# VH-VL binders against Pre-rRNA-processing protein TSR1 homolog (Tsr1): the designs that were tried, part 10

Target 1, 166 residues: Pre-rRNA-processing protein TSR1 homolog (Tsr1), of Drosophila melanogaster (Fruit fly) (q9vp47r84to249)
Amino acid sequence: APFLVCLLPMHEQIDPMSALEILKSCDSELVVENSPSGIVYINLPRFKQRFAFVTPPVGRGNELIALDYLKVCDTTLLLTTAAFGDDEIFDRWGQRIFNMMSAQGIPTPVVALMDLESINPKRRPAAKQAAQKVISKLLPEEKIMQLDTASEALNVMRRIGGQKKR

## First folded at step 1 (VH-VL)

Design s2 (from s1 with heavy chain D99G E100S Y101D Y102E D103F S106T G107Y F109M Y111V; framework fv_satralizumab)
Fold by ESMFold2-Fast, scan of step 1:
Structure s2 (fold): chain C 166 residues (1-166), chain A 122 residues (1-122), chain B 107 residues (1-107)
Amino acid sequence: as target 1 above (166 residues)
Amino acid sequence: QVQLQESGPGLVKPSETLSLTCAVSGYSISSGYYWSWVRQPPGEGLEWIGFIYHSGSTNYNPSLQGRVTISRDNSKNTLYLQMNSLRAEDTAVYYCARGSDEFWSTYYMDVWGEGTLVTVSS
Amino acid sequence: DIQMTQSPSSLSASVGDSVTITCQASQDISNYLNWYQQKPGKAPELLIYDASNLETGVPSRFSGSGSGTDFTFTISSLEAEDAATYYCQQYDNLPYTFGQGTKVEIE
């Protein structure tokens, strides 16, 4: 059975399809299969792993539906962004859904930080550190992973593949 | 400076389909925000119709009974509204508006078009 | 759906008066409420967001307060250009809903 991954934006301005396109670029040998149901399958032969990506609807009114997706997935990739400053790593949707996840005992997810390459190079180290500080308050042992380039995507895929399958 | 400008047919007959456009300037509609449609019957209050998120995801007011489709053309930086099975009670001024989703999901509509009047009459 | 009820439906006041409008939500919406002003023949304009935050460029005589289900909008010293219909709008849950509006007329 494929390793089922939920792509969960922690900010409503994040397009999970953009994250998925970066993930698809991680290796020249991967095979992508799109399901009519909206599930995206990625076969990564070098790791001998098959991934299935699902994206729940997000935003106010979609909390319970998103939680239903999370309950059936093997892991969750939380998508955060540097584009809106260090006080908007999670927006209110992100904070609400994360609190609901924590209350229901959903396992520690993998956290990706996008859009770091879109900010001034001189500000990137400070922005990454600010994002890490926010994440560390919510997830003390979790380190953020950058997700802007193909090589970073490969590292994210490797991290996801290393999680325990439920 | 961001500006929105609606356009439409003005007069449509009952049972026909309404098609409206909203031209956006000063900001790329694919880059952010929720892009909303709101209507107002003459002398009455405001009714939210729906939105399209910059990713293409849509949400519609259930009161419109599935008659509405909101879409976009990123290459033209334009939003569209289609409403099927028009009735006299669909007569209204139709506005497009930008819904700001910044600083902790604050959904206020900070930029509005001038509105376009649609009259449904035989 | 969340119902928004405004009171009063209309009022008349003189320049310099203080005007108060209320808005009640049918369920707890925290502070996820906006206030708009609509002058005759024009599009609505945002005045207040998140219950109490004044939009950039909006005069300080406008203010908002409240949380949960009960919200208040105040014009501290009414001016002639404030003749308009005022709407509250919740964004806690979809579909977004507006109050029925309060018409403010200048005597």
Scores: ipSAE 0.000, ipTM 0.467, lowest interface PAE 18.6, mean pLDDT 84

Design s3 (framework fv_satralizumab)
Fold by ESMFold2-Fast, scan of step 1:
Structure s3 (fold): chain C 166 residues (1-166), chain A 121 residues (1-121), chain B 107 residues (1-107)
Amino acid sequence: as target 1 above (166 residues)
Amino acid sequence: QVQLQESGPGLVKPSETLSLTCAVSGYSISSGYYWSWVRQPPGEGLEWIGFIYHSGSTNYNPSLQGRVTISRDNSKNTLYLQMNSLRAEDTAVYYCAREGYDYLWSGFDYWGEGTLVTVSS
Amino acid sequence: DIQMTQSPSSLSASVGDSVTITCQASQDISNYLNWYQQKPGKAPELLIYDASNLETGVPSRFSGSGSGTDFTFTISSLEAEDAATYYCQQYDNLPYTFGQGTKVEIE
């Protein structure tokens, strides 16, 4: 059965489809199949893995729907962004759903930081540290991964595939 | 004590751009909360326009068809609303309001007094 | 968008009466509902948040209950100063939406 991944934006302005496009760039042999229900299947032959990506609705009032998605998934890819400054790695939605995930006992997530390439190079270490501090409040052993390039996308896919299946 | 005070032109012609100001005292708008605009046509109900988070991110009611921009000036502790392509249906009292507690998903706990905007030729 | 429907649209009652207003959401909003009071010529004031929690400084005669799609707001002993329009508001999903309001008049 495919490895079921919830693609969860931790900021309402993150487009999860943009994250999927970066993930698709990880390998030229990758095969994509779209389901009528909105599930995106990614077959990665080099790893002999089949992934199914689902994206819940995001934003205030969608917490229970998002938690329902998270309960059926094998893992979660949390999408964070550096585009809105160090104080907004998570927006209000991100902070709330992250706390609810922890309380609900959702399986170990993988955390990606996007848009680091779009900020001043001198500010990138501070932005990554700010993102790590937010994540470390509930996941002290989890290290945030960058997700801007094809090479980084490959590392994220490998990390996702290595997570414990629920 | 937190206080919000709206100000604006009162009368605006159709097709023009509305510019409103909300001066905040008693709390720094850059320190927390969501800051919203809500309007009420005379004799009618309330319509949420949009918000700005203390970090600067915004969200707008789709019913306003992309006509709205909410911004802020942290040095003046002031919120702004701009709405373009005004029509008679935009006639309303416009309120600014603070939304809930910091990082909590709750209600509008402080409101300005409101400023009436009439759209008429 | 989530539609909020209040009932009744208006009512008249005497000081000391118990008054009940209902609010229905077009879909499940859990407990993500607020109640506001608006007196003529004034801004709305938050009375109840998260369906049943009384805002600080609000008199205990006001209460809220419900979850999912059906919500109730009650004034246990109506006072003259309670003449106002009352609005429910959901914050389960954006855009935030309000009920059409219930006008409470004192007779």
Scores: ipSAE 0.000, ipTM 0.475, lowest interface PAE 16.9, mean pLDDT 85

Design s4 (framework fv_satralizumab)
Fold by ESMFold2-Fast, scan of step 1:
Structure s4 (fold): chain C 166 residues (1-166), chain A 121 residues (1-121), chain B 107 residues (1-107)
Amino acid sequence: as target 1 above (166 residues)
Amino acid sequence: QVQLQESGPGLVKPSETLSLTCAVSGYSISSGYYWSWVRQPPGEGLEWIGFIYHSGSTNYNPSLQGRVTISRDNSKNTLYLQMNSLRAEDTAVYYCARDLYSSWESYFDYWGEGTLVTVSS
Amino acid sequence: DIQMTQSPSSLSASVGDSVTITCQASQDISNYLNWYQQKPGKAPELLIYDASNLETGVPSRFSGSGSGTDFTFTISSLEAEDAATYYCQQYDNLPYTFGQGTKVEIE
């Protein structure tokens, strides 16, 4: 049975398919299978794990649909970005869905920060800190993970796989 | 400068399907924003029809009873509106508009000039 | 759906007058309200967003205030070119809803 992962953007400008492409780069022998209905299967041989990725519709009016996706998944990968400013790690959609998730007891998420490499190197520490502060408001023990490179993608996949075993 | 321009048939018959286009220039529709359709019957107020997000996600006004589809063509930088089962009360000027939904602000900052659709036998 | 009610439906005023339009939401919408101006034969144009923020290029005589359910839009010194219909719009929840409009005529 594959490990079912919801890719949940916390900012509407994040394309979850872009995150998925980065995740696919984590291993040269990785096998990808696309299904009808949009489920993407990733078999990662080095971990002996099969992952299934689903992406709910996002944006205002889609909160309840997104929550239904989250309820059937083994875990969630929250996608965040600092590309639109330190004060907009979560946009309005992200803040609303995050609050709703916490109220309903959704499975413990893994949090990724994308596009850090696209910002000025001098501003990256502040951006990373801003993202961590937003996450820590509801998930004080969760540490944000970068997701821009193949090496970082492997770390994210490992973290997701670890959650399945407790 | 961002510009939106609607086009359509002008006159359609009851029970037919309406197809409208909105050509966008000065901004790539695939790079951001929501893109909305709004209509206005002659002499009346504004009614939101629905939107499409730059990723392809859509949401529609429930009042239109599933009669509406909004889509896009990124290569042509164009938005589309289809509405079936047209009735005389669907006679209106149809606008497309860019919907900024970010940073807790949402507003229609650029509008097309509108295209009049008359539903008549 | 959130209902938006504007008052008055229409008004007539002279150049130089101060004009106030109100907008009432059927439920609390915080500050998630915009104001648009529509001149005859033209598309609407954004004047005020997020209840009180003036859009770039819009004259300072236009202002907005309010939060929750009660909002006001003011033109402090009416000009001839301000003859138009003004609409409020809530964006707290979908579907977006507009007030019925207030027609401002210059006498």
Scores: ipSAE 0.000, ipTM 0.506, lowest interface PAE 14.9, mean pLDDT 86

Design s5 (from s1 with heavy chain D99G E100L Y101E Y102W W104Y S106T G107Y F109M Y111V; framework fv_satralizumab)
Fold by ESMFold2-Fast, scan of step 1:
Structure s5 (fold): chain C 166 residues (1-166), chain A 122 residues (1-122), chain B 107 residues (1-107)
Amino acid sequence: as target 1 above (166 residues)
Amino acid sequence: QVQLQESGPGLVKPSETLSLTCAVSGYSISSGYYWSWVRQPPGEGLEWIGFIYHSGSTNYNPSLQGRVTISRDNSKNTLYLQMNSLRAEDTAVYYCARGLEWDYSTYYMDVWGEGTLVTVSS
Amino acid sequence: DIQMTQSPSSLSASVGDSVTITCQASQDISNYLNWYQQKPGKAPELLIYDASNLETGVPSRFSGSGSGTDFTFTISSLEAEDAATYYCQQYDNLPYTFGQGTKVEIE
């Protein structure tokens, strides 16, 4: 059975399909199968693993639907960005959904930081630190992973594949 | 940053159909929120027309007597308003706006377009 | 439909004055009321939601109070930039309805 991964944006301005395209770039031997239901299956032979990616709707009013997705997933890939300011790593949606997830027990999370390459190079260290501080408050032992390049995507996939199935 | 921009014909004749567009940038309209239309006759107050939820469900103000259709094109990230059987009293500035729910009960329109004036005259 | 009645229809005040606007609903709407500001030629802008919560980025001189059928909006120290029409809006039930507006002019 594949690893079922929820792509969960923690900011409404994040397009989870952009994250998925980066993840698809991690290996030339990767096989993608698209489902009519919108599930994206990725077979990654070098890890001998199959992944299934699902994306819940986001934004206020979608909390219960997102939680329903999380209840069936083996892990959650939390998508964050500093592109909209160091003070907005989680927007109001992100803060809200994360609090609700914490109350119900979240799937084993992996946290990705996107769009660092769209930020002025001089500001990237501060942006990464701001994101890590937000995550460390919520998940003290979790390290944020950058997700902009194919090499970083491979590291994220490896991290996801190392988690136990529910 | 999310921005909404309305466009329309400016002038329409009585009994014709009005077609307006609202181009949305910075957010995918299929991903969340209620997307609303509100109008304002010159020198008068605001009237809520209706909304389309990101799922495609719609709701309209009964005062408009079934004359309104709100739709979207997800591939163009654009909202549409059509109103048939136009009358002089339909002359107004038409706004599109994004509506937020909070705690499943709070609703407010936090982002508005600049509005487009529609004049109904012969 | 729920009818929203605002009072007064217009007022004139000086910079530094305290200004109060009221809004009355035709039936109990709990705290499901918002306040918007509209400057001439511009779109409305959200100031207050859920009767008393200040929207992010809105100056603290604006405040709201009330529940049920009677609501109040206050500007504690009027600034020249506050010249605008202010609208209440209920969202307890569809269709969503607005008050008639209160025009605030600076003398």
Scores: ipSAE 0.000, ipTM 0.441, lowest interface PAE 23.3, mean pLDDT 85

Design s6 (from s1 with heavy chain D99V E100P Y101D D103F W104S S105G S106E G107W Y111L; framework fv_satralizumab)
Fold by ESMFold2-Fast, scan of step 1:
Structure s6 (fold): chain C 166 residues (1-166), chain A 122 residues (1-122), chain B 107 residues (1-107)
Amino acid sequence: as target 1 above (166 residues)
Amino acid sequence: QVQLQESGPGLVKPSETLSLTCAVSGYSISSGYYWSWVRQPPGEGLEWIGFIYHSGSTNYNPSLQGRVTISRDNSKNTLYLQMNSLRAEDTAVYYCARVPDYFSGEWYFDLWGEGTLVTVSS
Amino acid sequence: DIQMTQSPSSLSASVGDSVTITCQASQDISNYLNWYQQKPGKAPELLIYDASNLETGVPSRFSGSGSGTDFTFTISSLEAEDAATYYCQQYDNLPYTFGQGTKVEIE
């Protein structure tokens, strides 16, 4: 069975399909298979690993469905964005789902920060540090990973693949 | 000398999909820059649509609500814009333009194509 | 989104006059603001970047100043070729946003 990854947006404006396209760019030799059920399989020969990506629905009323996805996945990739400023690393949806996730004892996630390349280069270090402060308050020992380029995508895939399978 | 040249159908019907092309000469699009699309409705201001970075990563204006795809063909050195669910309000001159990459420390549109007018009308 | 508001929307002036256009951002954008000139039927052309820096080849009569939320663009001695619409643009955050434009007409 492949390594099952939940792509969970922590902001309703994040399109998880955009994150998935970046992840697909990590290697020219990877093989993608789309299932009718909406699962995206990525075979990464370089690591000799198969990944399956699922994306739960987001927004008000979808909390329990999202939690059900989290319970069956091997790892959760939390998607955050720098595009909306320091106060919007987690929006209201993100805060709610994170609180519920914490209460349920869901396994430690991996945190990705998108859209740093979309802001002025001179502001990027400050934006990354602000995002890290938010994440460190909620997940004290987690380091955020950038997810904007193909090389960063490869690092994220490696980090995910290094987690223990359920 | 680097040049950008847009081309498109000129006239499209509502609810159809718009396909635009931007031919780049004098520079390899995979070698640098952010390659952007910007539009301007007749008599109105400028609206940024999105970009594709030379690595292939894309970013879009949230106002376009998933209606837009920007892609490229490195072998043809060409950029593409697709926009679905066209409305009369999408009538505009469409420009392709470039923005210097990360290492320049400069974020402005330094080179523009001449633009192509797209009219959405039944 | 960051809103950019220009003032005035249009102005008429004579050759040799000094003209000033202002641009306000809805939030602090530091100095991450550019100014463009657009002549009828043409693509925009960069004049000023990072609020106050002249682009290569741009005449010294054009200048910019400001930081934070308030920015000013000045033409110190207007020439006939300066008849155009001028736009400010922020690049502090995506999406890139432009002011509504200021049309400068020569009397």
Scores: ipSAE 0.000, ipTM 0.480, lowest interface PAE 15.4, mean pLDDT 85

Design s7 (framework fv_satralizumab)
Fold by ESMFold2-Fast, scan of step 1:
Structure s7 (fold): chain C 166 residues (1-166), chain A 123 residues (1-123), chain B 107 residues (1-107)
Amino acid sequence: as target 1 above (166 residues)
Amino acid sequence: QVQLQESGPGLVKPSETLSLTCAVSGYSISSGYYWSWVRQPPGEGLEWIGFIYHSGSTNYNPSLQGRVTISRDNSKNTLYLQMNSLRAEDTAVYYCARDTFEYGSGLYAFDIWGEGTLVTVSS
Amino acid sequence: DIQMTQSPSSLSASVGDSVTITCQASQDISNYLNWYQQKPGKAPELLIYDASNLETGVPSRFSGSGSGTDFTFTISSLEAEDAATYYCQQYDNLPYTFGQGTKVEIE
């Protein structure tokens, strides 16, 4: 059975499809199959793994739907960005859904930081620290992974594939 | 002290578009919170219309979806409600309210309300 | 949508009486319920949040309890100024929904 992954934006302005495009770039031998139900299957022969990516609706009113996705997925890839300011790594949606996940006892997610390459190089270290600080409040042992390049996408895919399956 | 004050035309004709304004003082609407619109027909109960988040994201009551638009002007610190295809049933007092739905805050309520503005829909 | 049903729709009582209003949700909303007071010609005012927490500045004679689908709002010693309509409101899911209101009249 494929490894089922929920792509969960922690900010309403993050497009999870952008994250998925970066992930698709991780291997030249990658095979993508789109289902009528909206699930995106990625077969990664190098790892002998098949991944299925789902993206819940985001924003207020979609909390229970997102939580239902989390309950059936093997793992969650939390998508974060500092592009909207170091004060807004999580918006209100992100804060809400994160607190709900914690209350439900959802398995430990993998955390990605996007758009770091789009901000001023001199500001990047502070942006990474701000994002890590937000994550560390609830997930002290979890380290944020960059997700901007194909090589970083490979590392994220490997990290996801190492999580326990349901 | 944070204060909200609604204003509108008072009287509008059926099938026309309603435009309401909510002036906020004492707090910058771009700095936080959700901001909601709630209406109350004379002698009846309360109905939530929709909200706008301080970033500009909106959500609407499905019963009014397609007829209502909520927006804001950060430079004027003002919220707006537009509702089209008005019917006599849209006659109500319209309130704007600060919506504190934020898990970390410990308070999830409409904690500050405007005084309301009466809108009568008649020919 | 989550339907909120209040009872009674109206009541009349004397100063010093204890009055109770109930609110029933069509599905489990945990403790995600607020109570508002609306005096004639005025905007609603928050009294109780999160089912049982008294808002700052609200008199201690007001209280709330309950969880899941059944909630209670009590005024332990009614005052003349308590003549108003009281509304419950759920915030467990969008759209926010209110009970139909309970009108409290003083005899």
Scores: ipSAE 0.000, ipTM 0.482, lowest interface PAE 16.0, mean pLDDT 85

Design s8 (framework fv_satralizumab)
Fold by ESMFold2-Fast, scan of step 1:
Structure s8 (fold): chain C 166 residues (1-166), chain A 121 residues (1-121), chain B 107 residues (1-107)
Amino acid sequence: as target 1 above (166 residues)
Amino acid sequence: QVQLQESGPGLVKPSETLSLTCAVSGYSISSGYYWSWVRQPPGEGLEWIGFIYHSGSTNYNPSLQGRVTISRDNSKNTLYLQMNSLRAEDTAVYYCARSYEDSWLGPFDYWGEGTLVTVSS
Amino acid sequence: DIQMTQSPSSLSASVGDSVTITCQASQDISNYLNWYQQKPGKAPELLIYDASNLETGVPSRFSGSGSGTDFTFTISSLEAEDAATYYCQQYDNLPYTFGQGTKVEIE
């Protein structure tokens, strides 16, 4: 069975398919298979691992459906964005779904920060630090991972693959 | 070296969906840079619509959020803009443009020639 | 959103004159401001980036200065080919926003 990953946007304006395209760029040898059910299978030979990515619906009214996805997955990759400033690392949806996840006792996820490239290069270190500070208040032991380049994608895949399989 | 060329229907009716293309030559759109759409109503100023980063990540002007989609086809080296619920106020010249990624994010260094879209019944 | 205000909205000057356009941001944008030239029927063309840096191939008579909220664009010796509309644009934060434009007409 592949390692099942829930790809959960913490901002409604994040396209999880864009995140998947970045993750797919991590290795020229990976094999992708798209399921009619919407599951994306990725075989990453260099890690000797197979991954299955699922994306729940997001936004108001989809909270319980998203929680159902999280309960059956081996791990969760939370997608955050720097594109809307420090106040919107999580938007309103992200804040709500995260609180519900915490209340249900869902295991600590991996956190990725996207769109740091949308910020002037001179401001990126400060923006990353601000995002880390926000994440650390919610997940004190988690180090936020950048997800914009192929090399960053490889690090994210390695981090995900290191989680305990359900 | 790098060239951008927009194309579209020219005339669209109110409430219909607009589809535009931007053919890029001289550079692979998946290799770098931010690729934006910018519009300009006749005789008016410039308004940024949104971008797609070379990785596929998108961002949209909040004023147009919910009715605009920017996408790409890497095999054709082409960018797309789809905008629904058109109104007369959407009449504009639509440009695609590239902005720096390496050391500077912001300046639009290459622009297409623009394509005029008229929204009229 | 960051609002960019340009002044004047239009000006007329003679070849050889020095002309100045100003741009004001509604909040501090450091030096993350560009200037573009747009001739009738043409796409905008980048002249100045990061407030004061001249784009490659752009004549040295064009210059920019400023930081924070107040920015200036100057043409030191106006040429006939400089008749155009000029726009400032901030890229400190999304959405990218442009000034309303300044139309420069040659007498």
Scores: ipSAE 0.000, ipTM 0.463, lowest interface PAE 18.4, mean pLDDT 84

Design s9 (framework fv_satralizumab)
Fold by ESMFold2-Fast, scan of step 1:
Structure s9 (fold): chain C 166 residues (1-166), chain A 125 residues (1-125), chain B 107 residues (1-107)
Amino acid sequence: as target 1 above (166 residues)
Amino acid sequence: QVQLQESGPGLVKPSETLSLTCAVSGYSISSGYYWSWVRQPPGEGLEWIGFIYHSGSTNYNPSLQGRVTISRDNSKNTLYLQMNSLRAEDTAVYYCARGTYRIEYTSGTFYMDVWGEGTLVTVSS
Amino acid sequence: DIQMTQSPSSLSASVGDSVTITCQASQDISNYLNWYQQKPGKAPELLIYDASNLETGVPSRFSGSGSGTDFTFTISSLEAEDAATYYCQQYDNLPYTFGQGTKVEIE
């Protein structure tokens, strides 16, 4: 069976389909199948792995259904963004859902930082460091991964594929 | 109700290895939290030793890192602390504790909200 | 490592008194500071997190304030059961570090 991955936005203005589009660009030999149910299957032959991506509904009132998605997934990819400044790596939705995830005891996620390429190049190192500082306080041993380009997407896919399957 | 209970040998000799256990009840240690060890020499203050995250990732106080290993047994729901090359200065009450995080805005909080009763370890010849 | 210094090391006060303890960080830690209470022979117990937030179930006579490098912990009306050693702890950076403790004795 494929690795089931939850794409969980930690900010309501992150479009998980945009993140998924970046992930799809990671390899020219990648095979994508979209299901009517909204699950996106990605076959990465060079890793000898199949991935199934699901995106829960986000925002106020969707917390419990998002947690139900997380309960059935093998891994989670938390999507954070630099687009709204250092104070909004997580928005209020992200804060709430993460608290609920921690209370439920969901396995350690992989954390991605998006939109760094939309920031002035001279400010990118500082912005990434600020995001890492936020993540390190919440998850002391987790290293944030950039997710803007195809090459970065490949690194994220490799990291996800290295997690143990439930 | 989550409870933590430490146990150990009580007395160990200098240069030997200390092995402590922390039995956890009321919560599965593989399901969440940062499971921590903290020590307190008699009459002195608290010193953070390290933690193991529920995923298995560890972090140790750099002053002790070369001598300390924190591990777990998920099937027994038990945490372990191993410290080698013991010295008289390692005499202390050893606590295990659950490290909890809360998120408010982009800032996270980390605190230890559930503690075991502690176990005294004396290093003496 | 971030060093935490508490003042005073000990104090004696009467029931009903207001008691203040200070904690100073060797560098700016924003509001990333907790306060714990430890009664003789017992494990520490969390009272205040994030410099000023009262933990659930903790009496309202306990309060914390401060940011940056200077922090205060106050007991507004001391009770007999407040006899304990109080510790500040920073979590701005690893390794997590504690102050040396302030012993509060009741006359």
Scores: ipSAE 0.000, ipTM 0.523, lowest interface PAE 13.8, mean pLDDT 85

